# VH-VL binders against q0atu2, part 20

Target 1, 119 residues: q0atu2
Amino acid sequence: MLDKKARIRTSREYRNVFEKGKRLSGRFLIIYYVENALDNNRFGFITNKKIGMAVIRNRIKRQLRAIVREYQGQVKNKHDIVLVARAGIGKSSFEGMEKDYIAIMKKAGLFARNANKID
Key: E = the ipSAE of ESMFold2; O = the ipSAE of OpenDDE; V2 = 0.75 times the mean of E and O plus 0.25 times the DockQ between their complexes.

## First folded at step 8 (VH-VL; framework fv_dusigitumab)

Design u3 (at its last look DockQ between E and O 0.70; V2 from the best seeds 0.00; counts 0 for: pae E 7.7 > 2)
Fold by OpenDDE, look of step 8:
Structure u3 (fold): chain C 119 residues (1-119), chain A 122 residues (1-122), chain B 111 residues (1-111)
Amino acid sequence: as target 1 above (119 residues)
Amino acid sequence: QVQLVQSGAEVKKPGASVKVSCKASGYTFTSYYINWVRQATGQGLEWMGWIDPYDSYTGYAQKFQGRVTMTRNTSISTAYMELSSLRSEDTAVYYCARVFEYDDSWYGMDVWGQGTTVTVSS
Amino acid sequence: QSVLTQPPSVSAAPGQKVTISCSGSSSNIGNNYVSWYQQLPGTAPKLLIYDNNERPSGIPDRFSGSKSGTSATLGITGLQTGDEADYYCGTWDDSLSAYYVFGGGTKLTVL
């Protein structure tokens, strides 16, 4: 689980990212990202009700948190990043989600080009 | 300034259709859901449904399923609500309002259109 | 008739405090954030309270919200004549595939 300090938690914080941030779309994920004034990155997660029932949304959220945690050390600092799950994510594998995350983060310039899974 | 501006009043016959527009400005249109809420004269607020402007996904109240169609045009930041097979009971003021979802929660409808009066009469 | 239940009307004199209740169930108020809306006569609703007890910018601290269990309450202190309006509670209902539900509304009269 991500540390509380590494999480976007309030509606105000989410709104700030949506209104001031940049947006990029992947196959399964949309990311909104904006620079923050902190020394750490914060992550937010949105699993829209359109992706399925609560049990599905919770599963997807857990998987996304796991992915973000896995690559957290490779993300450029001082960013608020919100991950929005797209409707098709419920049919994706974990590996597919991970691949999409890496691709979109690289495209955003938030990941190093040589970013790899940390063992 | 963030605002939603709706189309003008409509007068329709029973059985006809009405299409109300809602133009957004001052914010990223595709980042917020658009809800539609109506209010008959002297009555309370009634939720009709929502649309995600990003991918046009919709959720309609069961009461209006089959009669309501919500759409959007992202190039002009405009949402539309079409109600068909109009009845006298559909006479009301229709509102659009924005809201966004976060962390399995919903933010309140913080921006409302000015309302569109739809009158259905023989 | 409405999924959320509000008193149809409340009244008080200027300067007094009023409370408006909103009762629901576990699938709506119990599991979701409650919002309150103020509707002045002849105008569109305005967001007054969100996330149970948060005030949007421009809303004075005379307005407060609280939530406990499956019920929510709007509090208004220092009542002013300009507060005369209809007030609605609203929230999402998880049992109806992301439906939004409103209370029946409460008419506040300033005596």
Scores: ipSAE 0.137, ipTM 0.776, lowest interface PAE 2.8, mean pLDDT 90
Fold by ESMFold2, look of step 8:
Structure u3 (fold): chain C 119 residues (1-119), chain A 122 residues (1-122), chain B 111 residues (1-111)
Amino acid sequence: as target 1 above (119 residues)
Amino acid sequence: QVQLVQSGAEVKKPGASVKVSCKASGYTFTSYYINWVRQATGQGLEWMGWIDPYDSYTGYAQKFQGRVTMTRNTSISTAYMELSSLRSEDTAVYYCARVFEYDDSWYGMDVWGQGTTVTVSS
Amino acid sequence: QSVLTQPPSVSAAPGQKVTISCSGSSSNIGNNYVSWYQQLPGTAPKLLIYDNNERPSGIPDRFSGSKSGTSATLGITGLQTGDEADYYCGTWDDSLSAYYVFGGGTKLTVL
């Protein structure tokens, strides 16, 4: 589970990422990201009403938090990063979300080293 | 400056359609939802629906299901609301509004267009 | 009648405090954050309160919001004649298919 300090908490913080950040789209996810003035990364998670009821949205958020926690040690510091779930994400697997996350984070240049699974 | 600018007033006959435009500026158009809200003279606000400009996904109030179509053109950062089979009861001011989003919530219309008066009369 | 119930009108003198209630159910106010909108005569609505009790930039702290159970309240202190307006609560309703609802509105008269 992500530490409280590693979470985007306020509307102002979210707005800063959406208005000033860069955007990349994957199959199931969109990321928005911008440099921050802190010594750590912060993550935010958005699940839109279009992906389902609250129980579905909460499940997706829990899965995304777990994925982010797994790879957070490889993310370049001093970034605010918002993950936005796309409409089709409710049909995806955890593994599918994970692969999508890795791909878009690599494309964004946000991993400090190659993030590959060990066989 | 974040702004929503709507098309001008319309006068229509019963049975016609109207299409109202809402041009966004000063922010990333595809990052925020557009809601449509109407208000008859001396009446309260009535929510009509929303569109996600990123992928054109929509949600409509049941009252308008089958009569309303919400679309957008991302090349010109413009959302549209079309209401068909107009009746005199559809006479109202129609607003577009951007949704203020964060965390696990989808709430707060933080920027509104100036409104478009639609008059339906014979 | 709206699924969110507000008093139709409220009056108070300049300098006084007023509260405006908004009553709903577990599927709307109970499970979702409440927003409040101010509509001055002849103008578009303006967001006044979001997240039950947060103010957008430019909204003075004499405006406050709160929520308890399935009810929300807008408070206005130091009432000014410029506060004369219609006030609406709004929130999502998760019943059947999620949709946004407004309260019926409250006319605030400063006299």
Scores: ipSAE 0.021, ipTM 0.676, lowest interface PAE 7.7, mean pLDDT 86
ESMFold2 (binder alone), look of step 8: mean pLDDT 91; pTM 0.939

Design u4 (at its last look DockQ between E and O 0.07; V2 from the best seeds 0.00; counts 0 for: pae E 10.4 > 2, placed apart)
Fold by ESMFold2, look of step 8:
Structure u4 (fold): chain C 119 residues (1-119), chain A 122 residues (1-122), chain B 111 residues (1-111)
Amino acid sequence: as target 1 above (119 residues)
Amino acid sequence: QVQLVQSGAEVKKPGASVKVSCKASGYTFTSYYINWVRQATGQGLEWMGWIDPYDSYTYYAQKFQGRVTMTRNTSISTAYMELSSLRSEDTAVYYCARVFEYDDSWYGMDVWGQGTTVTVSS
Amino acid sequence: QSVLTQPPSVSAAPGQKVTISCSGSSSNIGNNYVSWYQQLPGTAPKLLIYDNNKRPSGIPDRFSGSKSGTSATLGITGLQTGDEADYYCGTWDDSLSAYYVFGGGTKLTVL
């Protein structure tokens, strides 16, 4: 579970990331990211009804949160980051989402150079 | 072990305010949202809003905007709900309940206070 | 009126099974996890079911929950007179301004 201070909580906070942040797209995910004035990162997760019924969207959110939790120690600090699921993500595997996340985060320059492996 | 204990019954006149307390014990107070729910006699449950005790962020049901204030004191693990400009329709039992946040959606109020009866008589 | 519709009352004999329905829409039950609460006379509500079908510790397995589409169902088997209570479904509604909503409640009578 992500710590409460590592979560984007309000509609205004989400909108700030969309309006002021940079955007990068992968096969299954879009990330929006912007520097914040905090001493930590915050993450937000968006699925929309185009992806499918709520059970599918809730499964996708759970999987994305698990991926972020696994790699959050490697993310450069002081960023608000929103992950947006693309249409068709329901056909992907957990591993496919994970690889897409890693690729996007590297392209965004958000992963630290000295990545640590998790057992 | 895990418990929410609320302040005692209140009798108020229309136009007054009331502040109900909810003291938490047996768990980490700042890790759970506190919701406030009321129930008029013979009626159903009505959600009023929540506070995150970690940073005091609040979210109020639209019906109570401008009349309700939710606060907390983390040093004594206590949440508060204040309702102002009381009307006879505000006569109800007021409950606090905790929720663990999950996936930006809420799941279940797993521990409830015993309730605080507020009577507004004109 | 609540956007979550429950029957006002249900009844069944001791030892029987009863189900209580909760009907909503895609913006609430369809999109969100459903919880169920029991309120015995003169007491605070108690959580029976969360995440559609999961039981908190201490809730016997004769209480069950399920969800299909925009409807949720609470099942109670082996009815006892101590099960006489009001039962509420609850979930998050995220149509316009997100808010938590309870069903109107169902009075269970064991007779």
Scores: ipSAE 0.006, ipTM 0.564, lowest interface PAE 10.4, mean pLDDT 85
Fold by OpenDDE, look of step 8:
Structure u4 (fold): chain C 119 residues (1-119), chain A 122 residues (1-122), chain B 111 residues (1-111)
Amino acid sequence: as target 1 above (119 residues)
Amino acid sequence: QVQLVQSGAEVKKPGASVKVSCKASGYTFTSYYINWVRQATGQGLEWMGWIDPYDSYTYYAQKFQGRVTMTRNTSISTAYMELSSLRSEDTAVYYCARVFEYDDSWYGMDVWGQGTTVTVSS
Amino acid sequence: QSVLTQPPSVSAAPGQKVTISCSGSSSNIGNNYVSWYQQLPGTAPKLLIYDNNKRPSGIPDRFSGSKSGTSATLGITGLQTGDEADYYCGTWDDSLSAYYVFGGGTKLTVL
């Protein structure tokens, strides 16, 4: 799991990201991102109920948290980033989600071009 | 200051169309969904649908399917709701209101326009 | 007519407490956060409570919300004349995907 300090937890924090951040859409994910005044990144996760049943949404959340955790060290610092799962994500594989995450983060300029999976 | 400002009152004949505008300011327009809600005189609130200003994705209440069209112009942070084939029952105050998704749910509508009165009469 | 059921009216004297109920089903109130809206006469609705029991900035703590099962309740303590308004509950309904539903509204009269 992500460190407590690396998570967006309050509605106020989420609202700040939505109000002041930039939005970028991928195949399975939408990200909202904004600079913060901290020394670390914080991540938030949103799974819309249109994705499917609670069991599916929970699975997606777990997978997204795992992806974010794996690549956390490669993300530019001082950002609040909210991941919003798109409707089609329920039909995607973990690898597909990972690929989409990497692609969208690179497009956003939050990821190095040569970002690789951390072994 | 965050606000939604709507266009002025409209008077229409039955069968005509009306297009109401909703201009957003004080926040990132494309980061919030815009809902449309109407209220007939002395009646309750009725949800019509929402639009995602980011990609113009819409979801309409079944009651208004085929008659309502929601659009947006991001360059001027303005959302539009067009209702066609107007009838007397469409006489109401029409509101726009913003909302965003949080966690596994959507927030309530936290910012509302001032309302637009639409009167349909012969 | 409304998916969510509210009493049509409630009344109380200044300083008293009132509660407004909102009854729904598992697909709406049961599964989603409830919001409450206050509509003063001749004005647009205002968000009063969100996420069942949270108050937006500027809303006094006299206003409270709760949810249990498929029902929600708005509480108003220390009733003031300025509280006279229509109150609506609202929530999203999972039966129709991203569908929002309102209660029928409750007219609060301050005696």
Scores: ipSAE 0.248, ipTM 0.805, lowest interface PAE 2.5, mean pLDDT 91
ESMFold2 (binder alone), look of step 8: mean pLDDT 91; pTM 0.937

Design u5 (at its last look DockQ between E and O 0.04; V2 from the best seeds 0.00; counts 0 for: pae O 8.2 > 2, placed apart)
Fold by OpenDDE, look of step 8:
Structure u5 (fold): chain C 119 residues (1-119), chain A 122 residues (1-122), chain B 111 residues (1-111)
Amino acid sequence: as target 1 above (119 residues)
Amino acid sequence: QVQLVQSGAEVKKPGASVKVSCKASGYTFTSYYINWVRQATGQGLEWMGWIDPWDSYTGYAQKFQGRVTMTRNTSISTAYMELSSLRSEDTAVYYCARVFEYDDSWYGMDVWGQGTTVTVSS
Amino acid sequence: QSVLTQPPSVSAAPGQKVTISCSGSSSNIGNNYVSWYQQLPGTAPKLLIYDNNKRPSGIPDRFSGSKSGTSATLGITGLQTGDEADYYCGTWDDSLSAYYVFGGGTKLTVL
């Protein structure tokens, strides 16, 4: 799915995104994004205990990764993007998360306006 | 103890549908994606699609779009793959396989079903 | 027609080393972890290598994997007769909306 190259893994990398990046809030997600000097995008995921039990948090994280993977080809390249799950996401459907992700990414200008799920 | 057990061999006519089951045991069914892969006799592996047993989200290979349906029954830890409008070229062994995603990594298909032979003949 | 390209066959004598190549593109091998699968005759595939170079429990260290650029390689040292099988590389392809893609497979014959 997401190769190590496509992952934000270190605290330093996350800090860089938070400090230098732009922030946009959706219904279920907050994204922080900044251009990187790489030839690929990197994604980070943050879920906290406010979302719910560990099982729920793990589910959400898995779902977000799935969404990111699904639309990876439609995201403008050379960006570090951190997805922060909002508290309400625990009660959302996958489709809801997906819709929110698409919306917020479009708003951020990281998706093409006509970006849709690829079948 | 972790295993996937598939349904038995099927013989179908062209135009018919086949539904293969894959029962999981020894692990939490909803924690792993299920891939479906088929292999015609003497041929290579062909990926068909995947399903997340948690919420039934699916992704199908373009080749099978509109003709394949993947579902699951969590109460019995069973995944299903239905292929419709069968053709002779659909004759193959069909496998289910679990994929684990952890910490942004995929560990490949680490558990496979024994395979289900589907024969399509007039 | 496989997205990933493998040699159709390789062969070596027992005790020898063999390598199986797997070539792809930036959207698959270039961006994603490669897995290798062993398929003994008449059996289901078995995960041999994951995450480019990691071995599942039970896989001996004479099996190794590596990735460089858009290519991956499976190495088998101390070849045994029981290694005679088909080997497939596989990975996810970002250009195909996270489809999984396999190589065409390589038949390993132990002479």
Scores: ipSAE 0.013, ipTM 0.646, lowest interface PAE 8.2, mean pLDDT 89
Fold by ESMFold2, look of step 8:
Structure u5 (fold): chain C 119 residues (1-119), chain A 122 residues (1-122), chain B 111 residues (1-111)
Amino acid sequence: as target 1 above (119 residues)
Amino acid sequence: QVQLVQSGAEVKKPGASVKVSCKASGYTFTSYYINWVRQATGQGLEWMGWIDPWDSYTGYAQKFQGRVTMTRNTSISTAYMELSSLRSEDTAVYYCARVFEYDDSWYGMDVWGQGTTVTVSS
Amino acid sequence: QSVLTQPPSVSAAPGQKVTISCSGSSSNIGNNYVSWYQQLPGTAPKLLIYDNNKRPSGIPDRFSGSKSGTSATLGITGLQTGDEADYYCGTWDDSLSAYYVFGGGTKLTVL
């Protein structure tokens, strides 16, 4: 579970990330990210209706939140980060999504030096 | 300024096809869905479908399935809607519109093109 | 016929308030966010309200939206002659296949 202050909550906050941020695509995920003026990171998650049935979208959101929680302490601070599920993510495993997230976050330079799982 | 600029008016014969373009500027083209909406004279708005410019994923209204094709060219930030097997009932103004979506919320269509009049007559 | 029902027309004098209703079902208004669009004569539609009750920048606060159950309402106070337009509600319908739907539209006449 991400803390309340670690969530992107409003449409304005999401739009800022999409319009001002950088974008990087993986096999199952797209991330958008931008520096923020806060003392913490914030995360947002998008699984739109084109991905599939509501049950599948809810499962994917839950899995992505769990992945982000696992690695949140390794993320460079002061970033707003939006994860967008790509079409076809419903066929991926949890481990596949996790691997994709790690690869994307490394490519983006968002993991801190010597980062590993936390918890 | 965020803007969608559409191609000019078209006059077509029944049975022909029309392809309307929608050029985006002032924002990241691949970050927002494009919807297509039409409106016959004196009538309401009719949703036709959407395209995700990132990967060309589409969803079409059932009424147009099999006759409509939505595409895009990201190098020129342009979306296209092609309607085939035209009938007189397809005479309408065709709009493109940008959509922002997050967290299963849907923002509605926040930026619209100026419209393209398509007239189908013999 | 649209699955979202709006009155075909409403009218009021300048300075008055009007409301425009939009009635749907659980699969659309009930479970999804509602938007409202204004279409001035001869122009493209413009987004007035999103997420049921939020205004984009540049939309004055005399335009308001609300949602209760499967019904949504657009309110316009301090009515001006420039508000004369067609107004549409819109939302996703997520029955078997998700699709976007507009209401039939409401013509507002300022007398």
Scores: ipSAE 0.013, ipTM 0.655, lowest interface PAE 8.0, mean pLDDT 86
ESMFold2 (binder alone), look of step 8: mean pLDDT 91; pTM 0.937

Design u6 (at its last look DockQ between E and O 0.11; V2 from the best seeds 0.00; counts 0 for: pae E 11.7 > 2, placed apart)
Fold by OpenDDE, look of step 8:
Structure u6 (fold): chain C 119 residues (1-119), chain A 122 residues (1-122), chain B 111 residues (1-111)
Amino acid sequence: as target 1 above (119 residues)
Amino acid sequence: QVQLVQSGAEVKKPGASVKVSCKASGYTFTEYYINWVRQATGQGLEWMGWIDPYDSYTGYAQKFQGRVTMTRNTSISTAYMELSSLRSEDTAVYYCARVFEYDDSWYGMDVWGQGTTVTVSS
Amino acid sequence: QSVLTQPPSVSAAPGQKVTISCSGSSSNIGNNYVSWYQQLPGTAPKLLIYDNNKRPSGIPDRFSGSKSGTSATLGITGLQTGDEADYYCGTWDDSLSAYYVFGGGTKLTVL
């Protein structure tokens, strides 16, 4: 799992991202991102019941956290980033989800165009 | 009282289709997912799939992909499971079951139908 | 072949304690809550334990559940003749589309 320091945890923090941040939509994900005053990135994850049952939502969250963790070192620093899962993500493969994440992060300018998996 | 009442026993020929109904009462039908589980005689429980009655979102076990169709009629709080291209191996008791979900917890099956016996024979 | 592994049968005398094991993997028991179901002869399954160790209303406290790693255990103390049934563990599996998986079931005989 992501380090606690790398997590958006409070409603206030989420609200700040939604109100002050930029929004980009991918196939399976919507991201909201805003610069923070920290030396690290923080990530938030939002799913709703349209995604599916709790078990599905939890799975999606776990997968998104895994993806974020894997590419964390390649994301430009000092950002709060909220990932909102779109309804179709429930039928997406992990690879598809990952691809969408990379694509949208690149589009946002938060992720290097030549970004690769970090082992 | 919360309950699921299933349709009666079915006898089918190989290659035919069967459609089992599951009528819910005592709760808001669209607020709970429905699982379908079958059990062959003397065998264990086998999960077939689930449906969200709210929007008919479904997930099927791979084994039944292409043969099973889960639907619902919200006006009568009824879920349906249709299995096509029936084989002798499909002879079993078929159950619908409510998946309980509360505050991202407890997603077991807390309410079960009484079961529907489906017999596939030549 | 069930995804979750249970002993096919267990037996004990009335008043005794029995345990039923359920072994899985990281993608199911490891990551998800386990439920246990009791199925009396000729009846539909009944939820016995959920969320690893919680009892639904009406289930006596002599039924207990636990989970460790990729395994779960059902405990029954003060065994009664009425406990003679099949018991199934079940949980969700983190597949591409969430699957529910059952154990093979355990036949409990009260001697």
Scores: ipSAE 0.023, ipTM 0.677, lowest interface PAE 5.5, mean pLDDT 89
Fold by ESMFold2, look of step 8:
Structure u6 (fold): chain C 119 residues (1-119), chain A 122 residues (1-122), chain B 111 residues (1-111)
Amino acid sequence: as target 1 above (119 residues)
Amino acid sequence: QVQLVQSGAEVKKPGASVKVSCKASGYTFTEYYINWVRQATGQGLEWMGWIDPYDSYTGYAQKFQGRVTMTRNTSISTAYMELSSLRSEDTAVYYCARVFEYDDSWYGMDVWGQGTTVTVSS
Amino acid sequence: QSVLTQPPSVSAAPGQKVTISCSGSSSNIGNNYVSWYQQLPGTAPKLLIYDNNKRPSGIPDRFSGSKSGTSATLGITGLQTGDEADYYCGTWDDSLSAYYVFGGGTKLTVL
């Protein structure tokens, strides 16, 4: 359920993140991220064929979108962020994906420190 | 001209390690996964694992987990497979192979190295 | 044995046609694209068929592939003595982990 403004939509937008951005690998995810010239963040999602068939890949994308939506308010503004699912993600639970996302976003400096202590 | 060229034959004693190299040319090395496959004499093909040369992300067959390490050096477009704690049953021809992808589909291995014979004997 | 089952051998005379079967499950052939590989004696395998039924450039149209349910078939028409080789099916398996699996291989003899 991500807002339309918060989506990376075009090939040029994805290419900019891959070519100009930084890359960090987590347990189940890889993120690419770069500052943008907007007043908001944008997210893109990629699954690869090694995960499985399209039905499985679509389920993973939906789970990742749900995780991003839940933590979107804690992300530093003005970034384009692409999440790439790693081949082994199909064995992860939703909770495992969530913990991996939090860890990698903190490592990238995109999450505020101690953000999870505030309800 | 896309090709994979592997290192030469190896003879090893039980308990040793072997490291086979696979040099790619004619394409962008980091854009394609490399698989490793072995074949004992008179037997079928056995998949060992894959590496993404872009970031060294790997997936190993369960049988080799803990004994195999796949690495690469992107500056010389070369992938490596190292197998440790060798036994006579590891005697085989070891192949590297490039994965073909098109239109969001993962197709088989379209370019194969020539093979590296590894003999393990006391 | 292999999770993908192939007949161990097939034979036919030059000019005839032959089929080679590959039987698997929903987690491999059912969900994933099937490839076929030809291995001539003393050589590395060569990709013969990909995406179930497509030929790479340079593979003659007398080689064909098909898939139905959890089974795949390689067809060879107009057999030539140079077709004598081992043939392997291969695909990804999504059970437990994504891993690649080959069939046990089929030795084709042209008599």
Scores: ipSAE 0.006, ipTM 0.565, lowest interface PAE 11.7, mean pLDDT 85
ESMFold2 (binder alone), look of step 8: mean pLDDT 91; pTM 0.934

